# Designs tried in a protein design chat: miniprotein binders against Rap guanine nucleotide exchange factor 1 (epac-1). Part 20

Target 1, 139 residues: Rap guanine nucleotide exchange factor 1 (epac-1), of Caenorhabditis elegans (p34578r516to654)
Amino acid sequence: CGYSVMAGKAEKILEYVLETRIDALGDDISELDVFVEDFILTHDAFMPDNTVCNFLKSYYFRTPYRATRDSITDSCTEEVRCKRRVVQFVYVWCSLLRVNFFLNPVTNSFVEELFCHVIDDRKRLGGMEDILTRIGSIR
Below, E stands for the ipSAE of ESMFold2; O stands for the ipSAE of OpenDDE; V2 stands for 0.75 times the mean of E and O plus 0.25 times the DockQ between their complexes.

## First folded at step 23 (miniprotein)

Design x5 (from w3 with Q22E K54E; at its last look DockQ between E and O 0.77; V2 from the best seeds 0.79)
Fold by ESMFold2, look of step 23:
Structure x5 (fold): chain B 139 residues (1-139), chain A 105 residues (1-105)
Amino acid sequence: as target 1 above (139 residues)
Amino acid sequence: DPELWELFKLWQKARQYLGEGEPDRALDVLEKALSIDPDYAYIWWFMGYVYRREGDLEKAAEHFERAVELAPDDELYLKFLARVYEELGRKEEAEKLYRRARELK
């Protein structure tokens, strides 16, 4: 089922962005639409940076149970997809906020932490190379 | 850099006002940021973004044009100016900017 922009929680809006708008986005940031731009540029009023970062961290480590029951390969692919969505969102976030992303200690610390998680996950998960390249390009 | 930190604080305050539906207050704070550094392209761009959200497409274009003038090879600024030109019906001007942005890739 789809998500609604009028949903009762900011968390649902961010989940929608990750699963529909970010998931559909390729490497070309110029394809980013107004909805995601508006969310990133104005979310501070209704979803503080630390709340966004906490949700992104929980989403990054998501391991869907249904995929595990289907196959190990399907579970690994879906797990990596969640990680890809988070890293792509952070890449877009940094691209729009520029130096302001790094001057904010909350978001700056988060990207440093996320980079370490991607490095660790590359050691145990296949398909992380594009994700590592993407997070490494943030700076 | 204390100037950069002050610009960041002003921008963050403006961003919060905008998200709370107070665009006039956001613009007031951004004007303070321009008084510190009138050549900071990012602030001109963000003011253009505020005006576009408010439907003042002429002022949005003016501020985006200043950002592009200050940073002529910035894909973000070119993209936002091109989109507002499209909304104003200036399709040839928009296409020129989209082509410039594609060439930077």
Scores: ipSAE 0.760, ipTM 0.896, lowest interface PAE 0.8, mean pLDDT 86
Fold by OpenDDE base, look of step 23:
Structure x5 (fold): chain B 139 residues (1-139), chain A 105 residues (1-105)
Amino acid sequence: as target 1 above (139 residues)
Amino acid sequence: DPELWELFKLWQKARQYLGEGEPDRALDVLEKALSIDPDYAYIWWFMGYVYRREGDLEKAAEHFERAVELAPDDELYLKFLARVYEELGRKEEAEKLYRRARELK
């Protein structure tokens, strides 16, 4: 019961990071975010890597339920935005962990899986070119 | 590389300690890592990060400086050192490092 509660809290933190902090970093990660850094470097204590990866995967495929009749264009944009945030997070994650990111089989496997998903999504979604470039640079 | 793997394990252990609120134990583990490879810039950087997190900016700067010395063209180390310099009021030195970091792009 306690782990579930903690896991829930951790997921909320990660969601917060993705939705509020990752977009602000920009494409070149020219600015450092202490909160994001601390999360990435210390999350293992409360949220294992596999849990982080699973959450990121779920977030990557998050479809905005905004079934509101608003324009198909807005939903597609939001879909791509979620994907971009995940890839950007992974980019920052890799940049902070360096070789250790790839020495970990969990994160190493995840980036490959994510790369495949990005390739597939590029075939069907517009605006994925930069995302593909970014994920490709991680490998 | 068995040495790299050992360093990885020590680093993971250090992260665990840090996350558990045991920064001193984290530093002890990292010092052990340095005993294996004293020129591993990344460990120096991570120690600096721990010190910064604990509010010891002077020691943070010292360790980041060592990382930069070992890897002078590493953007990550330059930016972290620059940030600490700013926090210490060393604005001119920080700007020099930021400039150097931008030139690497």
Scores: ipSAE 0.833, ipTM 0.937, lowest interface PAE 0.6, mean pLDDT 92
ESMFold2 (binder alone), look of step 23: mean pLDDT 87; pTM 0.840

## First folded at step 24 (miniprotein)

Design y1 (from x4 with L7I; at its last read DockQ between E and O 0.89; V2 from the best seeds 0.83)
Fold by ESMFold2, look of step 24:
Structure y1 (fold): chain B 139 residues (1-139), chain A 105 residues (1-105)
Amino acid sequence: as target 1 above (139 residues)
Amino acid sequence: DPELWEIFKLWQKARQYLGEGQPDRALDVLEKALSIDPDYAYIWWFMGYVYRRKGDLEKAAEHFERAVELAPDDELYLKFLARVYRELGRKEEAEELYRRARELK
């Protein structure tokens, strides 16, 4: 379906950003590249904040599937990686938008909601402590 | 804070124009934001970003320099100024700003 490609373009760009650029970033956001900066600073023209937040929430809760019983253990590692990507993206997003991120009620509410999800997930998933520290630093 | 809210709304409008490929309109509304608070470093920085998107590296540098003057210890502003200095061939000045930004981490 060629028409479905047009409808999903913005979400594909965000998914690409999460899986390649954000995933590679580490702790030093000063090494953030121009592509991610341009996306974050201009996305509202083609992907409203609520659409971005909804996609990020969906991505946060992904549980990658494999065919075997032991794929659940591997998918838990990948599950945490999806959560790390989302929290890192939000950290970068806040770092670039500064007070404007919090003056916007949509993004302000989203980061509070995301913090609660991270707290809940720490109760059942290992490897969440660095993610909790990162989301807590946003406040 | 009514002034901060008005500046935020103008910034959102400018951001929308920029994403639609209308950087001159974005700059017009950002000038309105500066008329409310001429010392708002973030708006100077964002205007510098718009000028860089237009390819006007000298105007970009001027606006980033104002942002750095207003907030000299801001890693983001230092990084953007350093990047534009390198594009202008001012490599030693760019490297000094990158080193300064790394020291703030």
Scores: ipSAE 0.783, ipTM 0.904, lowest interface PAE 0.7, mean pLDDT 86
Fold by OpenDDE base, fold request of step 26:
Structure y1 (fold): chain B 139 residues (1-139), chain A 105 residues (1-105)
Amino acid sequence: as target 1 above (139 residues)
Amino acid sequence: DPELWEIFKLWQKARQYLGEGQPDRALDVLEKALSIDPDYAYIWWFMGYVYRRKGDLEKAAEHFERAVELAPDDELYLKFLARVYRELGRKEEAEELYRRARELK
């Protein structure tokens, strides 16, 4: 199925964005990333919003593989990193779509759900304060 | 706002066309959106984006300029215009826009 192949490729692109491009944006979106922008603005043709949201959710809750060698502290930092990347991506997504992000029930619902998850995680994980602040600024 | 919703639907359609590699159809749809609200800055901006994707930097700049005129304190519009100016070799103008964008923070 051509769609399946494209979807697979799209997921790889999204993963690539999260792992390699999002961290570089920093808290101050002073510089625009054309690649990320193009993905966000055009993905609908090959990856529906629901698929993007589901991927982001899965990424958000990604638990680092407890490699026997990684300290508990390292796993925690990685966990928070994944969460930060997702929230940052959503922030950029909102910034590019503006009110249209909230007019779309799919993305509007997703950001609310994500916000709840961030609140919950803030209670148990260190380093979530900035993430909470960021997602709070979206709403 | 019914107009906002209509524009949203048109924008969604345009976005889909763009993603499908049909930027001209996207532009046609966006023109319909402008007919509803010619002062909707975001549509002007998005049209500029479409033109940029087409490689028409001059038209991209023109549309981004309109967006900036309508929303002079919008950081996104300023940055996109600045970037296109830079690509066009209009370095001084680009730097001015970047400066303006920084002042909004």
Scores: ipSAE 0.861, ipTM 0.949, lowest interface PAE 0.5, mean pLDDT 92
ESMFold2 (binder alone), look of step 24: mean pLDDT 93; pTM 0.930
OpenDDE base, look of step 24: ipSAE 0.856; ipTM 0.946
ESMFold2, look of step 25: ipSAE 0.757; ipTM 0.895
ESMFold2 (binder alone), look of step 25: mean pLDDT 93; pTM 0.929
OpenDDE base, look of step 25: ipSAE 0.855; ipTM 0.946
ESMFold2, fold request of step 26: ipSAE 0.754, 0.756, 0.744; ipTM 0.894, 0.897, 0.889
ESMFold2 (binder alone), fold request of step 26: mean pLDDT 89, 89, 89; pTM 0.878, 0.881, 0.881
OpenDDE base, fold request of step 26: ipSAE 0.857, 0.860; ipTM 0.949, 0.949
ESMFold2, last read: ipSAE 0.758, 0.764, 0.759; ipTM 0.898, 0.898, 0.894
ESMFold2 (binder alone), last read: mean pLDDT 89, 89, 90; pTM 0.874, 0.881, 0.883
OpenDDE base, last read: ipSAE 0.860, 0.861, 0.860; ipTM 0.949, 0.949, 0.949

Design y2 (from x4 with L7I E75Q; at its last look DockQ between E and O 0.83; V2 from the best seeds 0.81)
Fold by ESMFold2, look of step 24:
Structure y2 (fold): chain B 139 residues (1-139), chain A 105 residues (1-105)
Amino acid sequence: as target 1 above (139 residues)
Amino acid sequence: DPELWEIFKLWQKARQYLGEGQPDRALDVLEKALSIDPDYAYIWWFMGYVYRRKGDLEKAAEHFERAVELAPDDQLYLKFLARVYRELGRKEEAEELYRRARELK
């Protein structure tokens, strides 16, 4: 299968990265593993920047569904967790690409857009302060 | 900065070639970027990364070493050089670089 299968597979890989590798990562980028580094440094060949940004935006706005209502995690905590994963991924993305991240109008515009979303969400959601600090440090 | 923009465009093209499994074409384009600025540490580092992906660990080390020479306190460059040293069996040198990178936290 061609592009369609590759695009779907790339989105599954990015989702995996967000939910496992990024979710476990702290402040220390030196702890980032080779799998994530390879994805970030080569993804544009199979997942263009705008496709990555669109997926990240969709993931950022996920609202936990009732299928997880009987878990120990409440819906507010899971919603904020999705937002934290996206902002952390963008932080790592910028840390690896350096000035190239900002010279690229697609990724530069996305960071500004994401920052505005974090500010808006802070007005209605608790637990956004560390996320706001993280996205602010990228700018 | 027009010069920085040109290097960025060349780097983007190299990333595309690398992701498409064409590392030699990526290296050709990165050499053009170095002809604009021979002391651009990030490009030396990325060339080292490409050589590592090709399995040429000796050339990877050479290019990472140049990046570290140009920016000796860069945590990213130190980490990548340390990994290649470890893969080359130069474990003591690798551990020293990892230690230096951790101190920069």
Scores: ipSAE 0.740, ipTM 0.886, lowest interface PAE 0.8, mean pLDDT 86
Fold by OpenDDE base, look of step 24:
Structure y2 (fold): chain B 139 residues (1-139), chain A 105 residues (1-105)
Amino acid sequence: as target 1 above (139 residues)
Amino acid sequence: DPELWEIFKLWQKARQYLGEGQPDRALDVLEKALSIDPDYAYIWWFMGYVYRRKGDLEKAAEHFERAVELAPDDQLYLKFLARVYRELGRKEEAEELYRRARELK
């Protein structure tokens, strides 16, 4: 299936963005990342919004494979890192789409769902305060 | 708002064309959006983005300038214009725009 092939490529790109490009943006998006921008503004041709949201949700809840040697603290840190990356991506996504982000019921619903997850996670995980602040600023 | 919704649909279509490697069709659709609201800064910005993708930096700058004119305190538009100015060798102007963008946060 041609769509499946293209979707697969898009998912790999999105994963690459989350793992290698999002962290570099920092808390203050003072600098633009052309690669991230291009993905966000053009992905619809290959990866529908609902697919992007589903991928982000899965990534948000990604639990690091506890290698037998990783301390509980390290696992928690990595867990929070994944969550931060997703929220940061959504922040950039919203910043580039503006009102159109909320006019789309898919992305509008997703950010609300994500907000609920962040609230829940703040109750059980340390380091979620900045993430909560960020997600709260875009909803 | 019916007009906002229509512009949204046109914008979505333009994004689709752009992603498919058809920037000219994207521009055609975006021009229709401007016909609905010629002062919609975001559409001007997005057109500038499309022109940049096409490699037409002069037209990109022109459209980003229009967006900045309509929304002079929008950090996104300032940054995009600054970047294109830099690519065009307009270093001093780019630096000024970056300064303005930083002061908004």
Scores: ipSAE 0.858, ipTM 0.947, lowest interface PAE 0.5, mean pLDDT 92
ESMFold2 (binder alone), look of step 24: mean pLDDT 94; pTM 0.943

Design y3 (from x4 with F8W; at its last look DockQ between E and O 0.88; V2 from the best seeds 0.81)
Fold by OpenDDE base, look of step 24:
Structure y3 (fold): chain B 139 residues (1-139), chain A 105 residues (1-105)
Amino acid sequence: as target 1 above (139 residues)
Amino acid sequence: DPELWELWKLWQKARQYLGEGQPDRALDVLEKALSIDPDYAYIWWFMGYVYRRKGDLEKAAEHFERAVELAPDDELYLKFLARVYRELGRKEEAEELYRRARELK
Protein backbone atom coordinates (compact mmCIF):
# COMPACT_ATOMS: atom_id res chain seq x y z
CA CYS B 1 0.00 0.00 0.00
CA GLY B 2 0.97 3.61 -0.35
CA TYR B 3 1.56 3.88 3.36
CA SER B 4 4.09 1.10 3.37
CA VAL B 5 6.02 2.77 0.59
CA MET B 6 6.08 6.02 2.45
CA ALA B 7 7.03 4.25 5.65
CA GLY B 8 9.98 2.70 3.92
CA LYS B 9 11.14 6.03 2.69
CA ALA B 10 10.70 7.50 6.12
CA GLU B 11 12.86 4.86 7.72
CA LYS B 12 15.59 5.53 5.21
CA ILE B 13 15.36 9.22 5.90
CA LEU B 14 15.50 8.67 9.64
CA GLU B 15 18.51 6.43 9.28
CA TYR B 16 20.14 9.06 7.11
CA VAL B 17 19.43 11.70 9.73
CA LEU B 18 20.96 9.62 12.50
CA GLU B 19 24.03 8.70 10.54
CA THR B 20 24.84 11.95 8.78
CA ARG B 21 23.02 14.88 10.33
CA ILE B 22 22.85 14.30 14.07
CA ASP B 23 26.59 14.18 14.70
CA ALA B 24 27.01 17.56 13.10
CA LEU B 25 24.74 19.20 15.64
CA GLY B 26 27.19 18.63 18.47
CA ASP B 27 26.42 19.04 22.14
CA ASP B 28 25.38 22.62 21.73
CA ILE B 29 22.61 23.00 19.24
CA SER B 30 23.66 26.44 18.15
CA GLU B 31 22.63 25.96 14.56
CA LEU B 32 19.35 24.55 13.36
CA ASP B 33 19.33 21.84 10.73
CA VAL B 34 16.44 22.49 8.38
CA PHE B 35 16.40 18.93 7.13
CA VAL B 36 16.16 17.47 10.60
CA GLU B 37 13.56 20.03 11.58
CA ASP B 38 11.41 19.23 8.59
CA PHE B 39 11.54 15.53 9.32
CA ILE B 40 10.66 15.95 12.97
CA LEU B 41 7.80 18.32 12.31
CA THR B 42 6.24 16.48 9.37
CA HIS B 43 7.01 12.77 9.74
CA ASP B 44 3.65 12.01 11.36
CA ALA B 45 2.01 11.97 7.95
CA PHE B 46 4.00 8.97 6.80
CA MET B 47 5.69 7.62 9.92
CA PRO B 48 3.74 7.58 13.17
CA ASP B 49 5.42 8.28 16.48
CA ASN B 50 5.32 4.63 17.49
CA THR B 51 7.24 3.67 14.41
CA VAL B 52 9.81 6.39 14.99
CA CYS B 53 10.29 5.29 18.58
CA ASN B 54 10.64 1.66 17.59
CA PHE B 55 13.21 2.53 14.99
CA LEU B 56 15.16 4.63 17.46
CA LYS B 57 15.09 1.84 20.00
CA SER B 58 16.43 -0.60 17.47
CA TYR B 59 19.12 1.84 16.48
CA TYR B 60 20.01 2.45 20.11
CA PHE B 61 20.72 -1.22 20.62
CA ARG B 62 22.49 -1.64 17.32
CA THR B 63 25.64 -3.64 17.80
CA PRO B 64 28.21 -3.21 15.11
CA TYR B 65 29.38 -6.35 13.45
CA ARG B 66 32.57 -7.40 15.13
CA ALA B 67 34.71 -8.04 12.13
CA THR B 68 37.84 -8.85 14.12
CA ARG B 69 38.75 -9.50 17.74
CA ASP B 70 40.99 -6.49 17.60
CA SER B 71 38.06 -4.25 16.93
CA ILE B 72 36.42 -4.75 20.31
CA THR B 73 37.34 -1.28 21.40
CA ASP B 74 36.11 0.11 18.14
CA SER B 75 32.90 -1.80 18.47
CA CYS B 76 32.29 -0.35 21.89
CA THR B 77 32.92 3.11 20.57
CA GLU B 78 30.48 2.56 17.77
CA GLU B 79 27.94 1.18 20.17
CA VAL B 80 28.13 4.31 22.27
CA ARG B 81 27.97 6.43 19.14
CA CYS B 82 24.67 4.91 18.13
CA LYS B 83 23.30 5.50 21.59
CA ARG B 84 24.46 9.10 21.53
CA ARG B 85 22.80 9.72 18.19
CA VAL B 86 19.49 8.43 19.42
CA VAL B 87 19.56 10.52 22.56
CA GLN B 88 20.59 13.58 20.59
CA PHE B 89 17.76 13.04 18.15
CA VAL B 90 15.29 12.78 20.98
CA TYR B 91 16.71 15.95 22.45
CA VAL B 92 16.10 17.81 19.21
CA TRP B 93 12.70 16.20 18.91
CA CYS B 94 11.72 17.44 22.33
CA SER B 95 13.17 20.89 21.67
CA LEU B 96 10.97 21.33 18.62
CA LEU B 97 7.77 19.88 20.05
CA ARG B 98 8.15 21.34 23.54
CA VAL B 99 5.29 20.46 25.90
CA ASN B 100 3.56 18.62 23.07
CA PHE B 101 6.28 16.00 23.27
CA PHE B 102 5.29 15.10 26.81
CA LEU B 103 1.56 15.39 26.24
CA ASN B 104 1.88 12.52 23.79
CA PRO B 105 1.89 9.29 25.79
CA VAL B 106 3.92 7.56 23.09
CA THR B 107 6.88 9.91 23.17
CA ASN B 108 6.54 10.51 26.90
CA SER B 109 6.78 6.80 27.60
CA PHE B 110 9.61 6.39 25.13
CA VAL B 111 11.84 8.96 26.75
CA GLU B 112 11.35 7.31 30.14
CA GLU B 113 12.21 3.94 28.69
CA LEU B 114 15.24 5.38 26.97
CA PHE B 115 16.35 6.97 30.21
CA CYS B 116 16.27 3.61 31.93
CA HIS B 117 18.33 2.07 29.16
CA VAL B 118 20.89 4.84 29.39
CA ILE B 119 21.21 4.33 33.14
CA ASP B 120 21.75 0.63 32.63
CA ASP B 121 24.26 1.16 29.86
CA ARG B 122 26.21 3.68 31.91
CA LYS B 123 27.01 0.87 34.31
CA ARG B 124 28.68 -1.22 31.66
CA LEU B 125 29.89 1.20 28.95
CA GLY B 126 32.38 4.01 29.04
CA GLY B 127 31.53 7.34 27.50
CA MET B 128 27.90 7.34 28.57
CA GLU B 129 28.15 10.25 31.00
CA ASP B 130 27.32 12.95 28.48
CA ILE B 131 24.51 10.82 27.13
CA LEU B 132 23.08 10.45 30.60
CA THR B 133 23.33 14.18 31.14
CA ARG B 134 21.54 14.87 27.88
CA ILE B 135 18.71 12.43 28.44
CA GLY B 136 18.36 13.75 31.98
CA SER B 137 17.90 17.27 30.67
CA ILE B 138 14.96 16.16 28.55
CA ARG B 139 12.99 14.84 31.51
CA ASP A 1 -5.81 20.82 31.24
CA PRO A 2 -8.57 20.38 28.71
CA GLU A 3 -7.61 23.51 26.80
CA LEU A 4 -4.03 22.38 26.44
CA TRP A 5 -5.28 19.01 25.30
CA GLU A 6 -7.44 20.60 22.62
CA LEU A 7 -4.52 22.70 21.46
CA TRP A 8 -2.41 19.57 21.29
CA LYS A 9 -4.99 17.81 19.15
CA LEU A 10 -5.26 20.74 16.78
CA TRP A 11 -1.50 20.97 16.53
CA GLN A 12 -1.30 17.27 15.73
CA LYS A 13 -3.90 17.67 13.05
CA ALA A 14 -2.04 20.62 11.58
CA ARG A 15 1.16 18.62 11.49
CA GLN A 16 -0.67 15.87 9.70
CA TYR A 17 -1.95 18.25 7.03
CA LEU A 18 1.46 19.81 6.62
CA GLY A 19 3.08 16.44 6.17
CA GLU A 20 0.47 15.56 3.59
CA GLY A 21 1.39 18.60 1.56
CA GLN A 22 -1.65 20.61 2.58
CA PRO A 23 -0.24 23.67 4.32
CA ASP A 24 -3.39 25.73 3.87
CA ARG A 25 -5.45 23.21 5.76
CA ALA A 26 -2.79 23.19 8.41
CA LEU A 27 -3.10 26.95 8.72
CA ASP A 28 -6.87 26.71 9.03
CA VAL A 29 -6.49 24.30 11.91
CA LEU A 30 -3.90 26.49 13.55
CA GLU A 31 -6.23 29.48 13.30
CA LYS A 32 -8.71 27.48 15.32
CA ALA A 33 -6.03 26.90 17.89
CA LEU A 34 -5.40 30.64 18.10
CA SER A 35 -9.08 31.21 18.64
CA ILE A 36 -8.77 29.12 21.78
CA ASP A 37 -5.58 30.78 22.98
CA PRO A 38 -4.34 33.77 21.00
CA ASP A 39 -1.33 34.08 23.29
CA TYR A 40 -0.04 30.58 22.70
CA ALA A 41 3.39 31.45 21.34
CA TYR A 42 4.09 27.95 20.10
CA ILE A 43 1.17 28.03 17.69
CA TRP A 44 2.35 31.33 16.28
CA TRP A 45 5.77 29.83 15.80
CA PHE A 46 4.41 26.76 14.10
CA MET A 47 2.30 28.90 11.78
CA GLY A 48 5.44 30.78 10.88
CA TYR A 49 7.07 27.48 10.10
CA VAL A 50 4.20 26.53 7.81
CA TYR A 51 4.41 29.83 5.96
CA ARG A 52 8.14 29.37 5.56
CA ARG A 53 7.55 25.98 4.00
CA LYS A 54 5.07 27.62 1.66
CA GLY A 55 7.75 30.06 0.63
CA ASP A 56 5.97 33.05 2.12
CA LEU A 57 8.83 34.53 4.07
CA GLU A 58 7.03 37.75 4.92
CA LYS A 59 4.17 35.98 6.63
CA ALA A 60 6.62 33.61 8.24
CA ALA A 61 8.48 36.54 9.74
CA GLU A 62 5.26 38.12 10.92
CA HIS A 63 4.20 35.02 12.79
CA PHE A 64 7.65 34.37 14.23
CA GLU A 65 7.70 37.97 15.41
CA ARG A 66 4.49 37.39 17.28
CA ALA A 67 5.94 34.29 18.90
CA VAL A 68 9.02 36.25 19.96
CA GLU A 69 6.85 39.02 21.30
CA LEU A 70 4.95 36.57 23.45
CA ALA A 71 8.07 34.69 24.50
CA PRO A 72 11.04 37.05 24.11
CA ASP A 73 13.48 34.74 25.88
CA ASP A 74 12.74 31.65 23.83
CA GLU A 75 15.84 30.61 21.94
CA LEU A 76 13.95 28.57 19.37
CA TYR A 77 11.69 31.41 18.30
CA LEU A 78 14.59 33.84 18.13
CA LYS A 79 16.63 31.55 15.92
CA PHE A 80 13.80 30.82 13.54
CA LEU A 81 13.01 34.51 13.19
CA ALA A 82 16.68 35.32 12.69
CA ARG A 83 16.94 32.76 9.93
CA VAL A 84 13.94 34.16 8.09
CA TYR A 85 15.27 37.70 8.48
CA ARG A 86 18.49 36.55 6.91
CA GLU A 87 16.59 35.07 4.00
CA LEU A 88 14.75 38.36 3.62
CA GLY A 89 18.00 40.28 3.52
CA ARG A 90 17.52 41.79 6.95
CA LYS A 91 21.03 40.90 8.05
CA GLU A 92 21.51 43.31 10.91
CA GLU A 93 18.26 42.39 12.55
CA ALA A 94 19.06 38.72 12.13
CA GLU A 95 22.42 39.14 13.81
CA GLU A 96 20.84 40.93 16.73
CA LEU A 97 18.43 38.07 17.25
CA TYR A 98 21.23 35.52 17.07
CA ARG A 99 23.09 37.54 19.66
CA ARG A 100 20.08 37.49 21.94
CA ALA A 101 19.73 33.75 21.45
CA ARG A 102 23.37 33.15 22.38
CA GLU A 103 23.03 35.19 25.53
CA LEU A 104 20.29 32.89 26.77
CA LYS A 105 22.72 30.01 27.04
Scores: ipSAE 0.856, ipTM 0.946, lowest interface PAE 0.5, mean pLDDT 92
Fold by ESMFold2, look of step 24:
Structure y3 (fold): chain B 139 residues (1-139), chain A 105 residues (1-105)
Amino acid sequence: as target 1 above (139 residues)
Amino acid sequence: DPELWELWKLWQKARQYLGEGQPDRALDVLEKALSIDPDYAYIWWFMGYVYRRKGDLEKAAEHFERAVELAPDDELYLKFLARVYRELGRKEEAEELYRRARELK
């Protein structure tokens, strides 16, 4: 229960990072926020890598409800936005950790899995090409 | 590879101590990593990061400077040194480092 509360707080922090700080970043580290740096460099103490990867996978596959005709376009845009956020976060994560990211089998395996998901999603979603380029640059 | 794996384990241990609010223990572990490879720029950089989190900006700058000496064209190291220089009030030096980092793109 105490663990569950800490996991909930960590997931809210990661969600906040994805939805606010990650969207503002360009292709380089020069724009990276200290808050994001602190999370990435210290999260292992309260959110293990596997838990981060599982949350990122869940977030990657979020789709809003498909309700009205007009909301369908907004739904698809939000779906791609979630995927863009996850890939951008992983890009930042790798950029800060360097070789240490890839020496960790959990995070290394996650990048390979994520790459496959991006390839599959490109087959049905527009706007995935830049995301594919970014995940490919991590490899 | 075995040495790189050993350095990774030490770095992960230091990372855990830092996240637990034990930065001095993190620094002790990072010193052990430097005893294995004293020219490992990433470890110097991470020690600078730990010192900055402790609020010791002068020590942070010293360790970031060592990382930049070892890897003078690394955007990440230049940016972190520039940031700490700015926090120390060394604005002109910080701007020069930011310029160097942006030119590497």
Scores: ipSAE 0.720, ipTM 0.875, lowest interface PAE 1.0, mean pLDDT 86
ESMFold2 (binder alone), look of step 24: mean pLDDT 88; pTM 0.857

Design y4 (from x4 with L76M; at its last look DockQ between E and O 0.87; V2 from the best seeds 0.83)
Fold by OpenDDE base, look of step 24:
Structure y4 (fold): chain B 139 residues (1-139), chain A 105 residues (1-105)
Amino acid sequence: as target 1 above (139 residues)
Amino acid sequence: DPELWELFKLWQKARQYLGEGQPDRALDVLEKALSIDPDYAYIWWFMGYVYRRKGDLEKAAEHFERAVELAPDDEMYLKFLARVYRELGRKEEAEELYRRARELK
């Protein structure tokens, strides 16, 4: 299926964005990333919003494959990193779409769901305070 | 707000066309949006973005300028305009806009 092929490519792009481009933005988005912007503003043609949200959710809950030698602390750090990337992406997403982000029931519902997850995770994971602050600023 | 909802739908359609590699159709849709609300800064900004993707930096700047004019304290519009100015070789003007954007934080 043509859609499946395009969806697969889109997921790879989104994964690339999360892993290589989002971290570079830092906590204070002072600079624009053209690649991230282009993805956010054009993905609907090949990756619907619900698909993006589902991917982000999966990425948010991604647990690093505990290599037998990785310390529990390292695993927790990586877990929090994935969560931070997702929240940062959503922050940028909202910043570019503005009110349109909330007019869309898919993205509006997703950010609320994500907020709940962040609250829950803050109870059990260290390093989630800045993530909570960030997501709180966009909902 | 019915008007805002209509603008949203037009924006969605324009974004779809843009993603499909049809920037001219996107612009046509966005012009309809401007006919509804010519002071909607976000539409001006998005048109500027489309022109940038088309490689028309002059028109991109023109539309970003309109967005900045309508919303002079919007950091995003300032930064997008600054970037295009830089690409056009208008370095001093770009730096001024970046300064303004930083002061809003």
Scores: ipSAE 0.855, ipTM 0.945, lowest interface PAE 0.5, mean pLDDT 92
Fold by ESMFold2, look of step 24:
Structure y4 (fold): chain B 139 residues (1-139), chain A 105 residues (1-105)
Amino acid sequence: as target 1 above (139 residues)
Amino acid sequence: DPELWELFKLWQKARQYLGEGQPDRALDVLEKALSIDPDYAYIWWFMGYVYRRKGDLEKAAEHFERAVELAPDDEMYLKFLARVYRELGRKEEAEELYRRARELK
């Protein structure tokens, strides 16, 4: 039960990071705060890389719906926002780990997979240009 | 590159120890990494990070200073050193490092 509680907490922490700290981060990655830095540099002990990557993939494909007057365009905007959060997180992750990010086959493979998803999504979703630029700068 | 792979495995082990709340063991492993490549700025920086996590801001600064010396144009190393200088009350030195980091963009 202890392990399961820690796993649930880790996913909640990552979701919090994506929805608050990554959203608050502008173009200037140097403004990254200590909370996100600590998570990225130490998560391996309680949330293995493959678990992080699986959660990020699940989050990337979310299509959250909001009931608003402009629901169709808001739905596309929220879908793109989830994708932007994941790509920005991966950009930060790579920026802190440097060559170690690419020497790890799990994270290296995930970035290649994510790049392919961004290219595919650009074909059907507006607002993906900055996301494509960001993921392309990683590769 | 076999040497780069060994450095990665040592760093990964040290990172694991740090996340498990064993910073002294992490530092022991990082010292082994430095015995392989004493000019590896990233390892100096990560040791500084470990010392900061331990609350030893003076040793954190010393190790971050070495990373900056080895890679003076690295925005991340400048940022981490500047942050520790500010915590130590060395505000003029911190502001100079932030200025240098801005110029590198």
Scores: ipSAE 0.774, ipTM 0.900, lowest interface PAE 0.7, mean pLDDT 87
ESMFold2 (binder alone), look of step 24: mean pLDDT 88; pTM 0.858

Design y5 (from x4 with K9Y; at its last look DockQ between E and O 0.87; V2 from the best seeds 0.83)
Fold by ESMFold2, look of step 24:
Structure y5 (fold): chain B 139 residues (1-139), chain A 105 residues (1-105)
Amino acid sequence: as target 1 above (139 residues)
Amino acid sequence: DPELWELFYLWQKARQYLGEGQPDRALDVLEKALSIDPDYAYIWWFMGYVYRRKGDLEKAAEHFERAVELAPDDELYLKFLARVYRELGRKEEAEELYRRARELK
């Protein structure tokens, strides 16, 4: 079969990681759990780096759910939360892979691309300053 | 640096074997990486991680200990060694390593 069924499952795992494990992780990477570590250290076998990066880019630009009563406020908050999750995940990713993250041209190019997106989004969104600081510490 | 690129490709290959459920093949590749640079703390740490995935906590501790010896102020290596010590029942040693890791912040 020429379809990527495994990529669909891997995307659900990554989405879970972003929304459950990464979302609650503060500044202290020492609190990172085994589930996230295992995903990051072994994902290349079932979710190649470019697939991870493409999913993260899609997730970074997700629009808020419109079924809320305060659409404008919820839209901005949820939009920034998605961006924070992606940047936090990349920070953890770099922290675990070290120099290997930057020797890989796919992930190295992605972090530069992500940095540019954060810079652009800071121009129109409040709440991006801590996210900018985090992505800048990677570079 | 050609040595750094070779170490990267060996690590990437080992990582792929591990994700495919072939930890012994991953270890074989990592041994080759250690033959190139036996003082590369990251490779020692990653081998410890592979042994931990295999359930061999004693060998995991041995390799994490080498990584900590080579890089004693690395929070990641301290955390992984502490976790294995706790699973081995060496709780006092584990808590000391966690304390050291927290102090490095």
Scores: ipSAE 0.763, ipTM 0.895, lowest interface PAE 0.8, mean pLDDT 86
Fold by OpenDDE base, look of step 24:
Structure y5 (fold): chain B 139 residues (1-139), chain A 105 residues (1-105)
Amino acid sequence: as target 1 above (139 residues)
Amino acid sequence: DPELWELFYLWQKARQYLGEGQPDRALDVLEKALSIDPDYAYIWWFMGYVYRRKGDLEKAAEHFERAVELAPDDELYLKFLARVYRELGRKEEAEELYRRARELK
């Protein structure tokens, strides 16, 4: 159906955003990214919030394929990078939707779930402190 | 707050229309939201965003200005207005707004 086609496109766009646009924002969102803004503010028409959250969750837990033992450190770094991107995206998402982000039970519950995951991951992964700080600032 | 929930609903509906490529319908819905709360800065901002997407930079600026007026210390509104001013060639005014936004950090 037409929705499935649009959903597929949306997922590709979201992946593109996470991989290429989110990192450029940095810790201090001094500059607005029009592409990211447009996605966040218009995605509901072709990608419902539940789908976005599910995608983000999957991306958060994405584990790089360990090709070699020597790449363990690199894999951990990449793991944390994915987690950072998700949290940063959610931060921008919340910043654009404001109170509406929390009025929506889908996004409200998602951020709480994500917070729990970040807390858990902080116990086992290095480099999660800034991520924890960021997710904490959303709540 | 029933009013807040109504505004939320209207905002969601407007977003839906916008995403469907119907910005005018989005604006109609947002006008209704303003009739409920004309001082809701966020709705003014979102209307400005819709006008920007329509390519109407003058109306975008007007609505962002209203949002800034209602919430002068909101970084988001300042930055969006600054960006539109830049696009309109109002460079000095844009820089002033960016300065104000930076000072809020």
Scores: ipSAE 0.856, ipTM 0.946, lowest interface PAE 0.5, mean pLDDT 92
ESMFold2 (binder alone), look of step 24: mean pLDDT 87; pTM 0.847

